# VHH binders against Band 4.1-like protein 4 (epb41l4a), part 18

Target 1, 289 residues: Band 4.1-like protein 4 (epb41l4a), of Danio rerio (Zebrafish) (Brachydanio rerio) (o57457r11to299)
Amino acid sequence: FYCEVLLLDESKLILTTQQQGIKKSTRGSVVLDYVFSHVNLAETEYFGVRYCDRSHQTFWLDPSKTLAEHKDLIATGPPYTLYFGVKFYAEDPGKLKEEITRYQFFLQVKQDVLQGRLPCAFNISAQLAALAIQSELGDYDPYKHTAGYVSEYRFVPDQKEDLEDSIEQIHKTLLGQVPAEAENNYLAIAKTLEMYGVDLHPVFGEKQAEYFLGLTPVGVVVYKNKTQVGKYFWPRITKVYFKETQFELRVLGRDCNETSFFFDAASKTACKNLWKCCVEHHTFFRMPE
Short names: E, the ipSAE of ESMFold2; O, the ipSAE of ESMFold2 at other seeds; V2, 0.75 times the mean of E and O plus 0.25 times the DockQ between their complexes.

## First folded at step 5 (VHH; framework vhh_8h63_2)

Design j01 (from i04 with S53E; at its last look DockQ between E and O 0.78; V2 from the best seeds 0.00; counts 0 for: pae O 2.4 > 2)
Fold by ESMFold2, look of step 5:
Structure j01 (fold): chain B 289 residues (1-289), chain A 123 residues (1-123)
Amino acid sequence: as target 1 above (289 residues)
Amino acid sequence: ELQLVESGGGLVQAGGSLTVSCAASGRTFSSYAMGWSRQAPGKERELVAGITEGGSTYYADTVKGRFTISRDNAKNTLYLQMNSLKPEDTAMYYCAAGDEGTYTIHPSEYDYWGQGTQVTVSG
């Protein structure tokens, strides 16, 4: 009956029964269409709307199901909170057709850096933040941007004075970049970072060893202790299967032999969510027409 | 048990279009992953298209861009729209179902099969 959709620019879109006719029988696609229209987005295939359950697990709103069929969403409200965002990260966001699409990607990746989901070394953090400041404030101007001006903005999780000094120095070198150019340059750097576009899912392997599976634009990556221990490209994945809490990924090797990898999720719900996200990534990034 | 019955096969000239259907009965259709496979004379059965319970689709390279799989859960029916048909598409087309977790290129991973419907493309 009362839903707020948090947008990437930190604004909210309020959807209600009275104003839009949104109710539990409404399909997810209708909600998505209101959001896409609100942000004037034509390249909608990259985007979705998320919700979070009581255990802080996130799920994508399914366009083909009613809101009532999203049991873990319904259990959280009313009121309901939804989050607009990039679902499928383009491997090269510079090739996106429309500037508004690249702008939404810029906002998403900026949020990913700020929230710590996209870790960056000191020098990269300074470069990215300087480009974000160039987009927001325009050219450095010593009469407008007095000492400490960077401190009014947050770009990374642990933003200290030495980083802010570096951001200011780099901002001075960016004179003449218009906002769209700075945003594109931000994305050009960010797309090269290891965790760009990685959707992490905690899983367990043999002897309950803890891993993460990363769903990425190029394939599935297996992480152990924050280090990559396996990488399987989408074209080589021949089976994605789940039953109860067990998840199976089958991969075609270069020797034409197939190998299955098995993992357990923490719950049946987490397992099905991992499976669904993996299948959706495979479908999207293999682009079977 | 789940029963699958294909229909809509026939003779079509090259370049033509045809839709085949699969009616399911005996169990709730909406919980199954579904697929279409085909078998031409002298060849092994190959998966042509698949669709998950949630609607995600995939296609063999040989039909990509020409064939479209879809499902109507209210009617318990699976569809395959075939466009720009070629003589090489001539085969017996089979409807298949697997449990909800199925997403695979391997026909052997499906549990239930129909009797097939013949599609013949003359050219």
Scores: ipSAE 0.555, ipTM 0.831, lowest interface PAE 1.7, mean pLDDT 91
Fold by ESMFold2 at other seeds, look of step 5:
Structure j01 (fold): chain B 289 residues (1-289), chain A 123 residues (1-123)
Amino acid sequence: as target 1 above (289 residues)
Amino acid sequence: ELQLVESGGGLVQAGGSLTVSCAASGRTFSSYAMGWSRQAPGKERELVAGITEGGSTYYADTVKGRFTISRDNAKNTLYLQMNSLKPEDTAMYYCAAGDEGTYTIHPSEYDYWGQGTQVTVSG
């Protein structure tokens, strides 16, 4: 067995039978524990590892199953590739107990911004990028940071000269912020953005109308044409169910009546994955904490 | 044909603990969603805890933090660990099973039921 786990700092952790004793009969939890130990995490409940099947659908590695039971993963290798990341986005990452946990959240959210999964307006983009530069480079130093230095880094998908000028000006105002402080400030801004912590799943409604279901820290959000058309908080969700390709979400309305919404996924596999992710979100965000 | 048999009920003092069990026979236990409901005299049946085939759990607000649902697929057994018991927890406790994919607060969404085991909590 030969596996590469891609970490959020862009490094790799290599897991093999010879070095760790990992086999197809090994449970996912063992793999997760090696990854968590490697990145020195104690607050592990927010994190997981993903894999892609041959159809480019992504799944979270199930800690309770053996690697062999992940048929769509096993079919892709060897070698196998796993992706470490945040599975459940804390609504307030500033309240995470350990700095290393906040650092991993910072790396994840920075990736989300760069890849366009977390859209930001110009002013917010400049502030976030300046905080990321402060964390990576430290205080602005005119002897080291010559004209155009921001251009050597990428922080957002469409990074133009006017944005880079704004980033530089803000970086100059951050003097004295140590990396952990800058990273916490980054998260404090990012957590307020609409798409923070949103896991999107494509679905179809009546007459094959295309929607997206967003699994978020506060509930399920329904999108049509990039516009929110429904928002259902976790405490109001009374049933999550699937059969074949049909997904059902039942919600308790303000009138104390329940309404079921039905969606179709593109395949049975996609439907079960949506259901599993939704149930896991509901369970996690309804925990007493 | 799936059959469910509860056991482990009895008398306990308030503040005490009790584990009830449900033995399943028939079709593959690991593919069912499982749950525990209870019914006190004169009250409607309520779902107190559920567990999916994959191990995700649900708890009614009245038992959160006190009750723990678990399953042992090797033994075809469902458990409910009840801690910090209150007189209000006195009820007949029923084991339930539903289709793969069942995750709900409603007992009516479960298809198979046991005969129940009585739990009585005295002051």
Scores: ipSAE 0.477, ipTM 0.817, lowest interface PAE 2.4, mean pLDDT 91
ESMFold2 (binder alone), look of step 5: mean pLDDT 80; pTM 0.813

Design j02 (from i04 with R27F S31D; at its last look DockQ between E and O 0.92; V2 from the best seeds 0.71)
Fold by ESMFold2 at other seeds, look of step 5:
Structure j02 (fold): chain B 289 residues (1-289), chain A 123 residues (1-123)
Amino acid sequence: as target 1 above (289 residues)
Amino acid sequence: ELQLVESGGGLVQAGGSLTVSCAASGFTFSDYAMGWSRQAPGKERELVAGITSGGSTYYADTVKGRFTISRDNAKNTLYLQMNSLKPEDTAMYYCAAGDEGTYTIHPSEYDYWGQGTQVTVSG
């Protein structure tokens, strides 16, 4: 068995039978524990390891199953590629107990912004990027940070000169913020953005109308044409069901009546994955503290 | 052919613990969602806990933090560990099974039930 686990700091962890004793009969939890130990993470419940199948669908490695039972992963290799990341986004990452946990959240959310998964208006983009550069470079120093230094870094998908000028000006105002402080301030802003912690799944409604279901820290959000058209909080969700390609979400309204919403996924595999992710979010965000 | 047989019920003191189990046969256990419901005399059946085919769990608010549902797919057995028992937990406890996609608070969404095992909490 040979895999590389891509970490959020862009480094790789190589896991093999020879070095760690990992075999196809090994449970996913063992692989997860190696990754968690490597990054020195104690608050592990927020994190997971993903893989992609040959159809480019992503899945979370299931800690309770053997690697062999992950048929879509096994079909891709050897070698295998796994992706460490945040599975359940804390609604307030500032309340995470350990700085290393907040650092991993910072790395994840920075990636979310860079890859366009977390859209930001111009002014927010400039603020976030300035905090990221403060964390990376420390205080602005005119002897080190010559004109155009921001261009060496990428913070957003479409980073143009006007944004980079704004980032530089804000960076100059952040003197004295240590890296951990800047990272925490980054998260404090990012957690308020609409798409923070939203795991999008494409689905179809009546007459093949196209929607996305967003699995979020607070519930399930339904999107049509990038517009929120429904929001259902986890405590109000009373049933999550799938059969074949049909997905059902049943919600208890404020009037104490229940309503079911039906969607179709593109495939049986996509439907089951949506269902599993939704159930896992529901169980996580409904757990007692 | 499909059978669910509960066991492990009995009389227990308030504050005590008890484990009930459900032996399943006649179907591919790992493909089914499983659950525990209970019914006290004069009350409606309540789904106490559920566990999906993939291992995700649900608990009624009245038992959350006190009860733990688990499954052993190798032994085709469902468990309910009940801690810090109260007289209000006195009921007949029923094992339930639903198809692979089942995740619900409603006992009516499960297709199969056992005959039940009585749990009585005194004092």
Scores: ipSAE 0.655, ipTM 0.869, lowest interface PAE 1.2, mean pLDDT 91
Fold by ESMFold2, look of step 5:
Structure j02 (fold): chain B 289 residues (1-289), chain A 123 residues (1-123)
Amino acid sequence: as target 1 above (289 residues)
Amino acid sequence: ELQLVESGGGLVQAGGSLTVSCAASGFTFSDYAMGWSRQAPGKERELVAGITSGGSTYYADTVKGRFTISRDNAKNTLYLQMNSLKPEDTAMYYCAAGDEGTYTIHPSEYDYWGQGTQVTVSG
């Protein structure tokens, strides 16, 4: 068995039968524990390890199943590629107990911004990127940071010179912020963005109309044509059900009447994955911290 | 034939603890969602706790922090650990099973039920 776990700092953790005794019969929890120990995490409940199938759909490694039971992972290798990341985004990352936990959240959200999963307006992008530079490079120093130094880094999609100029000017104003402070300020801004912590799943409504269901820290959001058309908080959700390709979400209204919403997934596999992610979000975000 | 048999009920003093169990047979246990409901005299049945086929757990607000649901798929057994028992917990406790996709607070949406085990909390 040969597995590469890509970490959020872009380094790899290599897990093999020879070095760690990991086999197809090994449970996912053992793999997760190696990764958590390697990155020195105690607040592990927010994190998981993902894999992609041959169709590029992503799945979370199930800690209770053996690696062999992850059929879509096993079909891709050897070698196997796994991705460490935040599974459940804390609504307020500033309340996380340990700095190492906030650092991993910072790395994840920085990746989300760079990959376009967390869209930001120009001024927010400049502020976030400046905070990321402050964390990585420290205080602006004109002898170190020569003209165009921001261009050596990528913080957002489509990074143009006008944005890079703004990043530099803001970096100059952050003098004295230590890395942990800059990272916390990054998260404090990012947590307010609409797509923060949103796990999107494509679904179909009536007449095969295309929607996305967003699993978020506060509930399920329904998107059509990039606009929010529904929002249902976790405490109001009374049923999450699937059968075949049909997904059902039932919500309790203020008047104590319940309404069910039905969606179709593209496949049975996609439907079960949506259901599993939704149930896991519901149980996580209803539980006390 | 699917069968659910509860056991472990009895008389317990207030503040005490009790574990009830449900032995399941006639189906592939790991593919089913499981739950516990209860019915006190003169009241409607309510779902107390549930555990999905994937192991996710959920609880009614009235028992959260005091009760713990668990399953042993190797032994086809569902458990409910009840701590800090109150007289208001006195009820007939029923084991329930729903299909793989079941995750609901409504006891009527489970497909199968046992005959129940009586839990009586005195004092």
Scores: ipSAE 0.639, ipTM 0.863, lowest interface PAE 1.3, mean pLDDT 91
ESMFold2 (binder alone), look of step 5: mean pLDDT 80; pTM 0.814

Design j03 (from i04 with I105F; at its last look DockQ between E and O 0.02; V2 from the best seeds 0.00; counts 0 for: pae O 19.5 > 2, placed apart)
Fold by ESMFold2 at other seeds, look of step 5:
Structure j03 (fold): chain B 289 residues (1-289), chain A 123 residues (1-123)
Amino acid sequence: as target 1 above (289 residues)
Amino acid sequence: ELQLVESGGGLVQAGGSLTVSCAASGRTFSSYAMGWSRQAPGKERELVAGITSGGSTYYADTVKGRFTISRDNAKNTLYLQMNSLKPEDTAMYYCAAGDEGTYTFHPSEYDYWGQGTQVTVSG
């Protein structure tokens, strides 16, 4: 068994039979525990490890199943590639108990911004990037940070010169912020963005009308043409169910009546994954912290 | 403004079938999410079925597998085919429409309502 776990700091953790005794009969929880120990996490409940199948669909490694039972992972290797990340986004990362947990959230959200999963307007992009550069480089130093130094770093998907100029000007105003403070300020801004912590799943109507279901810290959001057309908080969601490619979301309305909504996923595998992710979010976010 | 008029209600024997229709007039029918609700005497109004502007359908558990919602955008008409009718299906049936392009999960998100058509199922 040979596995690379890609971490949020761009490093890799190599897991093998020879070094850790990991076999296909090993449960996912054992793999997760090695990863969590390696990154020094105590607040592990927010995090998981993903894999990608041959069809480029992503899945969370199930801690209760053996690696062999993850058939779509097993078909891709050896070697296997796993991706460490935030599974359940805290609604307020500032309330996380440990700095190392907030640091991992910062790394995840920074990646979300860089890869376009968390869209930001120009002014917000500049602020976030300046905070990221303050965390990584510390205070602006004209000896080290010659004109154009921001270009050596990537913070957003379309990082043009006007944005980089704005980043530099903001960085100069952040003198004295220690890395942890800058990271917390980054998260305080990012948590207010519409797509923060939103796990999007494409779904379809009967005539292939396209929707997205967003699994979020507060509930399920239904999107049509980038417009929210429904938002249901976790306490109002009473049942999630699937059969083949059809997904059912049952909600308790303002009038105290229950209504079921049905969507089609692109495949049976995608439907089961949507259902599993939805159940996991519902369980996590309705429980006290 | 969109106006909705239901028709096709009546008396039917248990186990029988009935189709109710909703004729829409005014604005463009095809951009609305549509639905059927019902209210029996002494009970709260409940959603029965819905259909999005894009054609996706949903049903209450009490009618799933027995009722079929459909729309004909060319005729500006919404349908509810009701099969295997039970005495419990006796109610006033209301047509509803949600604002342009909205997929609605809840009756309070519907903006337009018809006056209703009575369906009575004899046991």
Scores: ipSAE 0.000, ipTM 0.105, lowest interface PAE 19.5, mean pLDDT 85
Fold by ESMFold2, look of step 5:
Structure j03 (fold): chain B 289 residues (1-289), chain A 123 residues (1-123)
Amino acid sequence: as target 1 above (289 residues)
Amino acid sequence: ELQLVESGGGLVQAGGSLTVSCAASGRTFSSYAMGWSRQAPGKERELVAGITSGGSTYYADTVKGRFTISRDNAKNTLYLQMNSLKPEDTAMYYCAAGDEGTYTFHPSEYDYWGQGTQVTVSG
């Protein structure tokens, strides 16, 4: 057995039978524990590893199954590729107990911004990027940071010169922020963005209308044409059900009446994955903490 | 056709612990969502704990932190560990099963039921 786990700092962890004793009969929890130990995490409940099947659908590695039982992963290799990341986004990352946990959240959210999953306006983009540069490079130093130095880095999908100029100006104002402070300030801003921690799943509604369901820290959000058209908080969700390609979400209204919403996924596999992710979010975020 | 048989009920003093179990017969136990419901005299049946086919657990607010649901797919057995028992936990406890996609707090959404096991908590 040979796999590469891509980490959020762009490094790789190599897991093999020879070095770790990992076999196809090994449970996913063992693989997860190796990854968590490697990155020195104690607050592991927020994190997981993903894989991509041949159809480019992503799945979370199931800790209770053997690697052999992940048939769509096994079909892709050897070698196998796994992706470490945040599975459940803390609503307030500032309340995470350990700095290393916040650092991994910072790396994940920085990736989310760079890949366009977390859109932000020009001024916010400049602030976030300046905080990322402060964390990476430290204080602005005109002898080290020559004109145009921001261009050596990428922070957003559409990074133009006017944005880079704004990033440099803000970096100059961050004097004295140590990396952990800059990273915490990054997360404090990013957590307020609409798409923070949103896991999008394409679905179809009545008359084959196209929607996305967003699984978020606070509940399920329904999107049509990038616009929120429904929002259902986890405590008000009383049933999550699937059969074949149909997904059912039942919610308790303010009048104490329950209403079910039905959606179709593109395939049975997509529907079961949506259901599993939704159940896992519901159980995680309903805990009083 | 799934048959469910509960056991392990009895009399226990307040603050004590008890484990009830449910033996399932029939193939494909691992594909079922499972749950525990209870019914006290004169009250409606309520779901106290559930575990999905995928292993996710969930609890009624009244038992969170005190009760633990688990399953052993190799033995076709469902468990409910009840700790810090209170007199208001006195009820007939029922094992329930639903199809693979079931995740719900409503007992009416489960398809198969056992005959129940009595748990009595004395003051």
Scores: ipSAE 0.510, ipTM 0.830, lowest interface PAE 2.3, mean pLDDT 91
ESMFold2 (binder alone), look of step 5: mean pLDDT 81; pTM 0.823

Design j04 (from i04 with H106Y; at its last look DockQ between E and O 0.76; V2 from the best seeds 0.66)
Fold by ESMFold2, look of step 5:
Structure j04 (fold): chain B 289 residues (1-289), chain A 123 residues (1-123)
Amino acid sequence: as target 1 above (289 residues)
Amino acid sequence: ELQLVESGGGLVQAGGSLTVSCAASGRTFSSYAMGWSRQAPGKERELVAGITSGGSTYYADTVKGRFTISRDNAKNTLYLQMNSLKPEDTAMYYCAAGDEGTYTIYPSEYDYWGQGTQVTVSG
């Protein structure tokens, strides 16, 4: 067995039979424990390891199953590629107990911004990028940070010179922030953005109308034409069900009436994955009754 | 058709522990969502713990932190470990099974039921 686990700092952790004794009969939890130990995490409940099948559908490695039982992973290799990341986004990452946990969240959210998963307006993009530069480079220093230094880094998908000028001006104002401070300030801004921690799944409703279901820290959000058209908090969700390609979400209203919403996924595989992710979010984020 | 048989009930003192088990037969156990419910005399049946076909677990607030649901797919067996038992936990405990896609807080959404095992907590 030979796999590479891509970490959020862009480094790799190589796991093999020869070095760690990992076999196809090894449970996913053992792989996860190696990764968690490598990055020195204690608050592991927020994190997981993903893989992609040959059709580019993503799945979370199941800690309770053997690697052999992950058939869509096994079909891709050897070698295998795994991706460490945040599985459940804390609603307030500032409340995370350990700095290393907040650092991993910072790396994840920075990646989300760079890859376009967390859209930001121009001014917010400049603030976030300046905080990221403050964390990496420290205080602005005119002898080290010569004209155009921001261009050596990528923070957003479409990083033009006017944005880079704004980033430089803000970086100059962050004098004295240590890396942990800058990272915490980054997260404090990012957590307020609409798409923070939102896991989007394409679905179809009545008349084959296209929607997205967003699995979020607070509940399920329904999007149509990029516009939020429904929001259902985890404590109000009483049933999550799938059969074949049909997905059902049952919600308890304030009037004690229940309503079921039905959607179709593009395939049975997509439907089951949506269901599993939704259930996992519900069990993680549900408020006590 | 799935058949469910509970065992392990009995009399236990307050503060004690007890494990109840549910043996399943008839069909592929791993494809079912499983749950435990309880019913005390004069009360409605309530779901106390569930475990999905995907392995996610969930609990009623009254038992969270004290009860643990688990399944052993190789042995076709569902377990409920009950710790820090209280007299109000006294009830008939029923094993339940639902379709692969089942995740719900309501007992009525489960399709198959056992005959129950009595748990009595004294003191």
Scores: ipSAE 0.578, ipTM 0.856, lowest interface PAE 1.7, mean pLDDT 91
Fold by ESMFold2 at other seeds, look of step 5:
Structure j04 (fold): chain B 289 residues (1-289), chain A 123 residues (1-123)
Amino acid sequence: as target 1 above (289 residues)
Amino acid sequence: ELQLVESGGGLVQAGGSLTVSCAASGRTFSSYAMGWSRQAPGKERELVAGITSGGSTYYADTVKGRFTISRDNAKNTLYLQMNSLKPEDTAMYYCAAGDEGTYTIYPSEYDYWGQGTQVTVSG
């Protein structure tokens, strides 16, 4: 068995039978424990590892199953590729107890911005990138940071010179911020963005109308045409159910009336994955820890 | 034809602990959502704990922090570990099962039920 776990700092952790004794009969929890130990993480409940099937759908490694029981993963290799990441985004990452946990959240959110999953307006992009540069390079130093130095780094999907100029100007104002402070300030801004911690799943409603369900730290959000058309907080959700391709969400309204919302997923596999992710979010975020 | 048989009930003093078990007759146990409900004399049945086919758990507020639901799919067995027991926990405890996709706070959403096992907390 040969597996590469891609970490959020862009390094790899290599897991093999020869070095760690990992076999197809090994449970996912053992793989997770190696990764958590490697990154020195104690607040592990926010994190998991993902894999992609041959259709490029992503799934979370199930800690209770053997690697062999992850049939869609096993079909892709060897070698196998896993991706470490945040599974459940803390609503306020500043309240995470350990600095290493906040650092991993910072790396994840920085990746989310870079890959376009967390859209940012120009002014927010400049602020975030400047904080990331402050963390990476330290204080602005005109002897070391010659004109155009920002262009050596990538922070957003389409990074233009006007943005890079703004980043430099803001970096100059951050003198004295140590890396942990800059990273915490990054998270404090990013957590306020609409798509922070949102896991989107495409679904269809009546008459095949297209929607997205967003699994978020506070609840399930329904999107149509990129516009929020519904928001249901985790404590108000009383039932999450699937059968075949149909997904049901039952919510308790303020008037004490219950309403069920029905959606269809594109496939049975997509429906079960949506259900599993939704139940796991409900379990995690409904409990006050 | 899923059959559920509870065991492990009995008399325990307040503050004590007890584990009840539910044996299931079936090869597809791992695909069921499972749960524990209880019914005290003169009261309605309430769902105290649930565990999905994927292992996610639910607890009623009255037992949260004191009870732990778990399942052993290799042995087709559901467990409820009950700690810090109170006289108000005295009830008949029933094992329940529902479809693979079941995740709910309501006992009425479960399809299969056992005969129950009595738990009595003195004091």
Scores: ipSAE 0.680, ipTM 0.877, lowest interface PAE 1.0, mean pLDDT 91
ESMFold2 (binder alone), look of step 5: mean pLDDT 80; pTM 0.816

